# Designs tried in a protein design chat: VH-VL binders against CheF taxis protein family member MJ1615. Part 5

Target 1, 255 residues: CheF taxis protein family member MJ1615, of Methanocaldococcus jannaschii (q59010)
Amino acid sequence: MIDKSSEIARFSGKGILITPKTLEKPLLKWEKLEIILYKDKIVFEFVDKTIEVGVEDIEDVGAELPKKVIDIAKSTLEDITYHSSIIIKSKEFGNVMVGFAPETSIYGKAPIDNFLRKLFYILLNKKEVKILYNAGENSENTKWENGFLTFIKKRIKDGLVTKIEYRLVVEILDNEDSKIYDIFSNIKDVEIEEKDVDGEIEPVLKILQVKDGKDIISYLYTKDKKVRLFILRYMVILLDYKYIGILRYLQETVE

## First folded at step 4 (VH-VL; framework fv_acimtamig)

Design b34 (from a3 with heavy chain W100L)
Fold by ESMFold2-Fast, scan of step 4:
Structure b34 (fold): chain C 255 residues (1-255), chain A 123 residues (1-123), chain B 106 residues (1-106)
Amino acid sequence: as target 1 above (255 residues)
Amino acid sequence: QVQLVQSGAEVKKPGESLKVSCKASGYTFTSYYMHWVRQAPGQGLEWMGIINPSGGSTSYAQKFQGRVTMTRDTSTSTVYMELSSLRSEDTAVYYCARGLTEYSYDLYYFDYWGQGTLVTVSS
Amino acid sequence: SYVLTQPSSVSVAPGQTATISCGGHNIGSKSVHWYQQRPGQSPVLVIYDDSERPSGIPERFSGSNSGNTATLTISGTQAMDEADYYCQVWDSYTYVFGGGTKLTVL
């Protein structure tokens, strides 16, 4: 049990609970929803029910809503121009998708992005990874470095104010001195590839960056496949990297 | 470089309507929200509403819903705030203020403010 | 509706530290911004996102935010710091200001 002082983020707006069963109900509708994120759990407060799950039971973020629930919003004149979803594993309802949208479209995707930024922090921060940084096609160095995902504070000066951006990076676990690899900026392409990771063939993220006019190819492995999914969702949703390789993988993975 | 220049002071009678302008310069007009905030004499700051100059979409504080209208003219980089059915308690300095359109709404603050427009509502 | 509570006035001697509180239910989960307003002038942003200073704001201005109270701290207070100070948060699609605190440097 976490009290209100441990609340990390809150989303207020409208939402819809999606399961195979609810999709067949004539009374399925968008209704008032409040989503409350804590360090260890997420709570969905609908008008007449509350769903609470541990963050380890979050299965996906930002998956496409079924056409039927888009059509319901259109028929009831609910503005869902900007929307997202969270898929959870619920003990009471099984696997469910919660679609949600802000009360007003004036802020664009900002209400969603602000909530998801905090959610991705919970889902990705300190997750273990292996990285093969700047590995050319003909590289003899095939040794993967052990590290973890973290977020660094980046300050961008804009007039009188400094905008704060928290950027996902890889920090090396085994070094006494902290070493940071920024592989999520200046991206030219991303794909998923089968590669040898410490003697086993595993799917890895292949990220092509351009820095100072030079192509840099890096490979990122995550043992937990949900971490890989969350990285890809983070890239599409918050970094707006909609490369064909990412989109194809997400289509094939969620089905 | 960034400047927000508002129209001059006005005296209105109860029941009339008010229209204040705010001309922006020194930045890309459509890349930032514009807000209207008022301050009655000797009182605190009160948020009235927001306009997105790019699409012209608006959102108003509940207290002013139905009486306030915000518009913009992208050709002159100017936003307007109209307040109808004026009462004596609408006597205030009206400010336009710039807000970030960055993807984090909870970090929205007012980084540049206009000089203010004093509006006096009296018979 | 969300309410921010500030003391109406705070007095300090020159060179002393002034603290201005901003009370709100679970305000530590929100981003708090602070504005300075000198008599007859427009507000000026002095702290944003709880503790960040805009370019041009002296280092003696700092902020904190936890639990039910956010605080603006002005160290080595100077006569030029005399002003009204307002805290501000975003809540439920609206912008909420505190009632303001008049800082007097005697």
Scores: ipSAE 0.012, ipTM 0.579, lowest interface PAE 8.4, mean pLDDT 86

Design b36 (from a3 with heavy chain T101S)
Fold by ESMFold2-Fast, scan of step 4:
Structure b36 (fold): chain C 255 residues (1-255), chain A 123 residues (1-123), chain B 106 residues (1-106)
Amino acid sequence: as target 1 above (255 residues)
Amino acid sequence: QVQLVQSGAEVKKPGESLKVSCKASGYTFTSYYMHWVRQAPGQGLEWMGIINPSGGSTSYAQKFQGRVTMTRDTSTSTVYMELSSLRSEDTAVYYCARGWSEYSYDLYYFDYWGQGTLVTVSS
Amino acid sequence: SYVLTQPSSVSVAPGQTATISCGGHNIGSKSVHWYQQRPGQSPVLVIYDDSERPSGIPERFSGSNSGNTATLTISGTQAMDEADYYCQVWDSYTYVFGGGTKLTVL
């Protein structure tokens, strides 16, 4: 049968365990590292130690090392490409951070992006959300819908060639009105705004899209604040949406 | 280690209600959808509906709309399927099945099935 | 509503290749899953996403899906493969099963 706890992805590179203590005393050394992704955990296999991080203990996923670590790396670490690094912060190990980077590869960024797609799938798939779709100032839509995040397989025609692309969407599963909302493509701007969510004022993600030349504004609420953070990381890292509102939120929340 | 254990066989009369349970173990209950599928004697598989154990959201096949209700209890990792206004045509084995897709709801397949609950409706 | 068509029965000699078809309008644009059901037992997933095998399913099971027909292929068929086989797709917020095919191995 299919075992969803089995190995999902594997990645080879170099890495280091980053803690508050290692940032105080800059004796960083990059070591050979195998990273193994399972449905319920991520395993970092160093030569002399193994670090396991449960998925529920992942607090953040980043694309680059913190400035303090980069400054130390310039003088003590081997030549390694940091803009393809993964940074995972885990609460289970006392707010430890695991930084890692790929070994030099003729395939460039592709292997790490593939690993990250699998990781974001684990972090975001089937997470509960509330959505208010197409709810700009002149919209008649004032009712929040309950849904969840999922990824869809989309066939895109490019001339005579058809390619498969996987996209994050919001899925509504309901007795009479099941539907899918694509709010993560053709984005013009993103910001966090306080809004009334079923009688309570909550921070929500405000997404402005351009569809067929028309502006569409949608609001997304996640009860789990980490899910919102992971969505924003996904947008920055894999979709390359680097809007000022997102960057400010990420800096204020996790820096 | 994944197991879906269903309640035992039942005999019902027309007009009565049926309630079947399915207890899940060996995985995170709220991470997978649960489906109900039935099979009349000598016939094929028929999908009845789906429940999201996390939020409790449901969607039912049109044929059962208004007669079926699916619920769950997260404290016991159990899903329930209740079918009302029973008819002799409802005689079937009822299965719960775990649904999963890596990429999309349109790719959902049933990777683990309960042992089935035989329900006989006769007068 | 969407309908999947399977042959009611397929017979094959031991060691030969059995093929079970699943017909549906433009089924090649959908993901097809296949289940094996032995008498008195629960269904078992044998192929998912058109051609993928679950862990523990023998390599002699394979699948394909193109145009209006999806196919389950069992090479080197054995007596233990005698069962009913069902194809399944998702269509318009519902899950559709084929009528099932009884595979007989002499």
Scores: ipSAE 0.005, ipTM 0.464, lowest interface PAE 11.6, mean pLDDT 79

Design b37 (from a3 with heavy chain T101D)
Fold by ESMFold2-Fast, scan of step 4:
Structure b37 (fold): chain C 255 residues (1-255), chain A 123 residues (1-123), chain B 106 residues (1-106)
Amino acid sequence: as target 1 above (255 residues)
Amino acid sequence: QVQLVQSGAEVKKPGESLKVSCKASGYTFTSYYMHWVRQAPGQGLEWMGIINPSGGSTSYAQKFQGRVTMTRDTSTSTVYMELSSLRSEDTAVYYCARGWDEYSYDLYYFDYWGQGTLVTVSS
Amino acid sequence: SYVLTQPSSVSVAPGQTATISCGGHNIGSKSVHWYQQRPGQSPVLVIYDDSERPSGIPERFSGSNSGNTATLTISGTQAMDEADYYCQVWDSYTYVFGGGTKLTVL
């Protein structure tokens, strides 16, 4: 029997495989799709084919579907409002996009959101970063700290119910203080800026927070540019942060 | 099937160094934290530190800071714990244990344990 | 340093219910995990996140956590349950264990 304890998440719905060759076809169809996520791989089960790739070959999540694909969905799906995508690297076709949507509008966006929360966890958890915390103008902090991205489960009282929120944070394991930097709460703005990281000019995330009425500016560097992309996608899709800098970056740099 | 296999028992003299290995199999080595926990004879469990096998980053309990070092070799899926300047009080069974940190710091627990390595420090 | 307090020993007759307490200041706001250690063996996780059972752990094991006390409950206690039991929490970037409770089934 299939060991379900190794499954992180599963999505059941409708999907479409998009390559340059499939976009040339006169008939483009949304088909039954199961997406199964594991710690180290993702499996796309279509009726007539199965695609399996390592998570390291995931290139993007939540990119806009081509207009032709959306138009086809409007004629075959009950509701196209709830859709998403995963882009994977293929040796034969280059980047390949898998679009997906729930079977019906009755399910709402919850099936997509639930699947994507687990996917972003796999893509972002334990990823190495460098952080320059509270390093705005007039700050004496000039030293980058090495750390990791992680998610912490925050329990919030909401009347008679305890609400659970998952919060992305930066964890410093190689520092004697063993601390967490929460740079993804109380955000006022996010930009991508070129900054000196250990002697080389690199693009970094510049995050402006407001805590106790004061501005806190932090810079986050990821060596893997895909991790930066996944952070931005996570913020837009699951945290609903629609900052102009993020949206411009995603529009200009993502296919 | 997850397995953690540790190196064999050791006898050391005060002032020497100890190096224990823990070889992981049955899962993706870099996806889980690895911890070291020790237990002196007739006493309870004591956490020593944690290593992230992916990047090699470590954090140690204050009591062991300055004399413990944790490392890993991703090609062999093995973590190591070295403890220097040994004292008779370091006589203990040393365990490696896999951490499960799926959602929260306060949910961190040890789901799989090595068989333990007995270290005796005597003159 | 955060401190977890457990009784040194608990004795029960076979088939009776054993309860092992784990005391800590405001422990109900923390997640408590429980380990079973038989003589000469490695610890085994029996309860995580206050009340959840890992696959393979019998239904007779249960946990609760509120206020200043977390409790491990073993119903229908059997001779094979004789072991030391440890509670554990995360606090201030470290992992804190209780002193352990020796369960005797006589």
Scores: ipSAE 0.000, ipTM 0.403, lowest interface PAE 17.9, mean pLDDT 82

Design b38 (from a3 with heavy chain T101P)
Fold by ESMFold2-Fast, scan of step 4:
Structure b38 (fold): chain C 255 residues (1-255), chain A 123 residues (1-123), chain B 106 residues (1-106)
Amino acid sequence: as target 1 above (255 residues)
Amino acid sequence: QVQLVQSGAEVKKPGESLKVSCKASGYTFTSYYMHWVRQAPGQGLEWMGIINPSGGSTSYAQKFQGRVTMTRDTSTSTVYMELSSLRSEDTAVYYCARGWPEYSYDLYYFDYWGQGTLVTVSS
Amino acid sequence: SYVLTQPSSVSVAPGQTATISCGGHNIGSKSVHWYQQRPGQSPVLVIYDDSERPSGIPERFSGSNSGNTATLTISGTQAMDEADYYCQVWDSYTYVFGGGTKLTVL
């Protein structure tokens, strides 16, 4: 029997590849799509084509798209939004869009949400960060802690039954015990601010949380600009935090 | 270490009621859910229901709704499963199994099982 | 109701690799758990959350889950591995078990 242990996840559903050549087809419909997620690549299998994309070729929604791709995406199919699409770098067309159709499931979009969780796991897991946890104006905390982005399993209560949710957190290693900062729950607001990071002024992500009626302000620095964009997209797509400032930021091109 | 010890085998007649116990030890009883799963002779596993030992809240599989009742006694760390209006088709080994703990990542699976209680329903 | 499909039996020679499949619609989007049940014994959790091993389970047990098929793999199969194997998922506020696969080590 064939060993499938090299695959991380597989999604079966419907989608569409939006390229400049999509306008050449008069019949545009959702196509059968298999998405196979590997540790180092993603494979999109349509009926008539197979597309292999390295993890490094996955772009955030802020990535520059050809005007024709944007025009097609807006006019072609209903329900294609930043929350149901991925931008990938094509060798043939540059940046193109893969849109995902709503799935028929007892849990609504559960299949696509599970795929997106595993995708963000690859994009964000073990990425290096610096954090100032709970460092508002009244805090004396001025030393950045070095850590990594990671995902933890968390239970969500739904009556007597609970669901597993994979949540992004910041992990600081302190001896044998890891210290976990959950800065992505109960978010009141998020903005980008310039702050002193170890002697240099850098843009950082400022996250405001409300926990037990108290405001917690944390600052997160990532050296890789794209990791910050992936965090913001994770918040908008999987955590449903649709703040105007974040959406505006995500609409800018990434360099 | 974690142990789930169930009551002994039972022989019942159709129409009678069954009550099986499961005594837990080796962990905080109220921190984990408890499930009941049965297995008819030569057949597969069938989930019956769940109880939260902390609050006593329950949820049952549709097939058993109206016939099954799950309860617990926190002073003895024991859960009970009562099945009424027994039929010959209820002949099975009944297992208690520990589910997800309160505030942990052990969800949707059964990490420790009791030894099982054989129940024979015959005329 | 959600249905999990397993082969009724699988045979393997000692020291060879056994694979047991568990089929379900979009099962790759669910977490799959595997139980081993030896004759006259209670089930034992051998794999949880697709591919994780509980403490005490030999490293020769591994799992995967993609598309419409989850797989339990037992490398270097030993006589002690003879048992019935069940896959299990959660769906629609209930717990669904596969029909079970009897593993025979020749």
Scores: ipSAE 0.000, ipTM 0.384, lowest interface PAE 17.6, mean pLDDT 76

Design b39 (from a3 with heavy chain T101Y)
Fold by ESMFold2-Fast, scan of step 4:
Structure b39 (fold): chain C 255 residues (1-255), chain A 123 residues (1-123), chain B 106 residues (1-106)
Amino acid sequence: as target 1 above (255 residues)
Amino acid sequence: QVQLVQSGAEVKKPGESLKVSCKASGYTFTSYYMHWVRQAPGQGLEWMGIINPSGGSTSYAQKFQGRVTMTRDTSTSTVYMELSSLRSEDTAVYYCARGWYEYSYDLYYFDYWGQGTLVTVSS
Amino acid sequence: SYVLTQPSSVSVAPGQTATISCGGHNIGSKSVHWYQQRPGQSPVLVIYDDSERPSGIPERFSGSNSGNTATLTISGTQAMDEADYYCQVWDSYTYVFGGGTKLTVL
């Protein structure tokens, strides 16, 4: 039994609620914020108000904060050297952005990244995809494979301890065996391309990897276009991929 | 081989200040946090604070805020912990302990510990 | 502030399995680390990230973490395992230790 009310992750720090109305208000300020993630919902606890939405109403993660909001932190001497954002769909105001930052910068971006790892797990795990793996010009692979996104445990030796990293992959179930496509490592380039998916032209992720000196081109389709956005945000934020094409796409999609 | 070597035992009077050192070797000093944790005789472990040797930024447990100061010297790979306005209940073994520095991982534990410095505060 | 609760003592016969609990509100959403401290010695990390063992720690040490309880399990307990055991989590920019459990092998 899955307990949907069980807390998955919590972020404690300072935050700011960004709506068209609050952006015009002279008293807009960074204030204490707790963000609590559950399997089916996310809760934003400000000092005098609580905002609760289902995870299906999360629209974006890690979008750039408006300059006015950055300027407010500078003028009030709030340290937001490390910050992020979550955009949610509000019943009253449409899309609302919650900016957030750690109470102290000593831990760098770790408090943000640790929270976002759990959030991306909720947003991406078990999401259905179609993949066309290793489909360059010399490939005869013309049929999309049905699968889903999942995370695998990778171990990295570091002195006395082994670092455990959870990495996004595509899993295809083939009878009793699962086939894993790791298309998010050793990436040379990523772009959006329109491609025929089961008879309809759809935007897909085109991912170019280099494995053992060979170029591998794969295409990834997500039925829910928010899943594609979350994959791109995950790559930029947690995998530190800074491809210009991705950044341009993200800017155009969420501005 | 990672080693954390602390300064020797001290005896202090109430109202005095304590300064303990911890010299690190066997790794890149600025790549890991350093913590101070104390243990009163027959009692448990109590976290005091953290220093980032890269840049020297610090954060202290609320209980010690205003009384504790942590510093480092990168040329000698040494961290220092100074505790002021000593009371008899500050009698404890003081440990330095190495913490993880990688911002992208939930690795908030102590993998190597110094040998401890016994501090006795009595009149 | 966040509190971790451990039993003050646990006794086990040699060769039997010792279980040390660490209670905390929704501790299953946190990473739990465990330290062993033998008399007169510094603490030693024996489990990190709920269930991972550092190099040099015997396989008889294992950990789990779910709901409101994290558990350190020592199978085939030996006399050399007699020590104080502390659980630890990170919460809201601070490091929180349990009160410690004295393991006695009799």
Scores: ipSAE 0.429, ipTM 0.747, lowest interface PAE 3.1, mean pLDDT 87

Design b42 (from a3 with heavy chain E102D)
Fold by ESMFold2-Fast, scan of step 4:
Structure b42 (fold): chain C 255 residues (1-255), chain A 123 residues (1-123), chain B 106 residues (1-106)
Amino acid sequence: as target 1 above (255 residues)
Amino acid sequence: QVQLVQSGAEVKKPGESLKVSCKASGYTFTSYYMHWVRQAPGQGLEWMGIINPSGGSTSYAQKFQGRVTMTRDTSTSTVYMELSSLRSEDTAVYYCARGWTDYSYDLYYFDYWGQGTLVTVSS
Amino acid sequence: SYVLTQPSSVSVAPGQTATISCGGHNIGSKSVHWYQQRPGQSPVLVIYDDSERPSGIPERFSGSNSGNTATLTISGTQAMDEADYYCQVWDSYTYVFGGGTKLTVL
């Protein structure tokens, strides 16, 4: 029996379980699926089976289904507007994917966005992220207690930026979500810029925001290229599909 | 409640242009595609094309390429369909119909329809 | 150039089961949707994704799709079900409708 008191989020819709073996089948069909997110695990309830996975075994979250999966599921990437997948580590098959889609136009979209947001927060808690922040005159400490993110805005003096090593702190509370969106809302643009990180020149995500009528530039970096892709997938899924071009480019350069 | 309300009936002469409107309410206008489907008297349903109200991108059925133009106004949650160089065989009821923005094959259907606009093309 | 074939008409007595077919090459690999259109009215979605009913559609409406034929079934047919019925699929970046079937309840 699953402890419902630890439930963080739930999604109902349609999905498919994708393994290397099922990718060889001529046609896969979407099945009814309920996904339940807990602090330490995720549960996939299909009509004929239930799959339980530890959060630490989740490799990634996708913004798009691969072309072969789309073709098998009687669709094409040329008309893609929104897709989601959860990539799982498996002992037998390597990476296993659960692809999923909303049940209806009206009822599916908002629940999936909330579910994915909470899933991303839980996954980001297990990553090391270095935040390089330049607020100029607006330099200040920002703190959300019992929440997702703690960071400091550091003043630039004589062109020097102090590098700050930051580890995301995640505690999912409803009243903290709006403060977390402040980082990812009001975004004017996102681009890749080369920055000196720990003595090496690395590609860093540069986020330009407008807050209180002021331009704020934030730089997001992680030691792991895969975590950079993960952050960008978050932006595509929850902010704006227009970032898909950058995501596709980075996926190509990592492999 | 989701509603699609179309402009009123029209009588046109051959060679003229037709412009029909469809005003959406009860949902987020930019989150769904809008389609145009027509039906000639005593005939079946015929798909004309699709517009994405968010970006304004369009795709038209081959038969209507070069004659049809679909546009939208996000401030009034209204889509428009313009058909030029009208012929008598363009006499039909023209419907707007809502579709999902996801390319999943499960969602390639029309869940809400406008009341239709009767267009008669005669001399 | 995908084509859906429907019978032009089907007749059934009140209370009996009506069956409307929709033929297409390998249609069982596609999702089939069904619309009901009463005279002078807009089409209404009655079945989507082969067999699913929208809210408000009576349980007597059901659908199936296998091989080269999709089927709309109306059990306990009533006078109010008299209408034209259209099947629809998506194929090669276009939306394809069947020719329509006139259901007569006599």
Scores: ipSAE 0.000, ipTM 0.389, lowest interface PAE 18.2, mean pLDDT 69

Design b43 (from a3 with heavy chain E102G)
Fold by ESMFold2-Fast, scan of step 4:
Structure b43 (fold): chain C 255 residues (1-255), chain A 123 residues (1-123), chain B 106 residues (1-106)
Amino acid sequence: as target 1 above (255 residues)
Amino acid sequence: QVQLVQSGAEVKKPGESLKVSCKASGYTFTSYYMHWVRQAPGQGLEWMGIINPSGGSTSYAQKFQGRVTMTRDTSTSTVYMELSSLRSEDTAVYYCARGWTGYSYDLYYFDYWGQGTLVTVSS
Amino acid sequence: SYVLTQPSSVSVAPGQTATISCGGHNIGSKSVHWYQQRPGQSPVLVIYDDSERPSGIPERFSGSNSGNTATLTISGTQAMDEADYYCQVWDSYTYVFGGGTKLTVL
């Protein structure tokens, strides 16, 4: 199977495997690390060991080293300004696997953000959702629409150049065509609220957007609670919404 | 306005070293990659390498490995390209060119170019 | 090494449409960028990411990319469009240029 054996993304850097055992050492040794993303797993290749984490076993994703880890490893860090990080928490290991992508790793040894974009694609693409689009505060007047998370090619103006970025949206499949809801742009606030979803009370994401001076309130339900967490992490890490209510909370609770 | 201004033409002998400068202005120097591309007389464009002015990291085309060195000075917003062990085949116009630092290789193109530096290597 | 193939020259009458091809194995899966170089001048980016125009580039320039061929199209070609045109992609840790096409308007 080409899909199963094909490498999707890779980056090179220095990193450490953070476990309770390695935290017992006051001196943590930074070592060469290749992080390789496949469709079904992430592989961490150290010089002396290889660690594999199935994507179904990923519990959380971060892009910043926790302050506590930085403080512990400070004596072994050459210059933090040259590095970005990836933090993968897994169910089996209960650890934070850390890779630094040096600023010097370029092109085919992609920047950390490119790796994270492809990881979030794997974690979020085609995941089932239910949505109340532009429902306001009065959910009693609306019916949940069934759909999927997907990514669309979006052209974003950045000065004199238009940059191409793949952005998360909700796709609704109606009778003969698809309908796209962009609820992740121009976000003013995000909350978790309990709502009646097809007869059961469930936690849902309440997303407030401002567009053309008008407030748009939408509610998003995911059956898998990890998908909801991955959406929130995506918003903080790749969309820079880190200063919005609950998203700020998530950044503060890395530990 | 974005400008890339390169040092003047050079005449070198085989075995000597070349150092060309490229001074950037009109944008945040550390927010874009800088590339070096050369063009021999009557020939096409040939990529030599890339430098990230933020941090100073580099990567070179395989053909130039061991002969080329790229550096930068953030205080003057200037990038340098040094090529050693010059041969007559190194006679070319050398360009610096700005590259996007975007997170997708789909955005790896050269949006602004310097005026070029003619280097003649003759015996 | 990945290779981009361009015709060495293309001729067109003033006001007619010029098309310049850039051939590469499965090039439709890559992003193609195009540069214009007038004699004695630096290259100028005219198309990026297959079909996008930078600010200041006339609307008569357009691009497409599918299968094994990318194409630069210049509608209503003018004498000022006489130049060498280069296509470019990123492949396997390097930047690959086509050999260039000389466009003559006569």
Scores: ipSAE 0.000, ipTM 0.431, lowest interface PAE 14.6, mean pLDDT 79

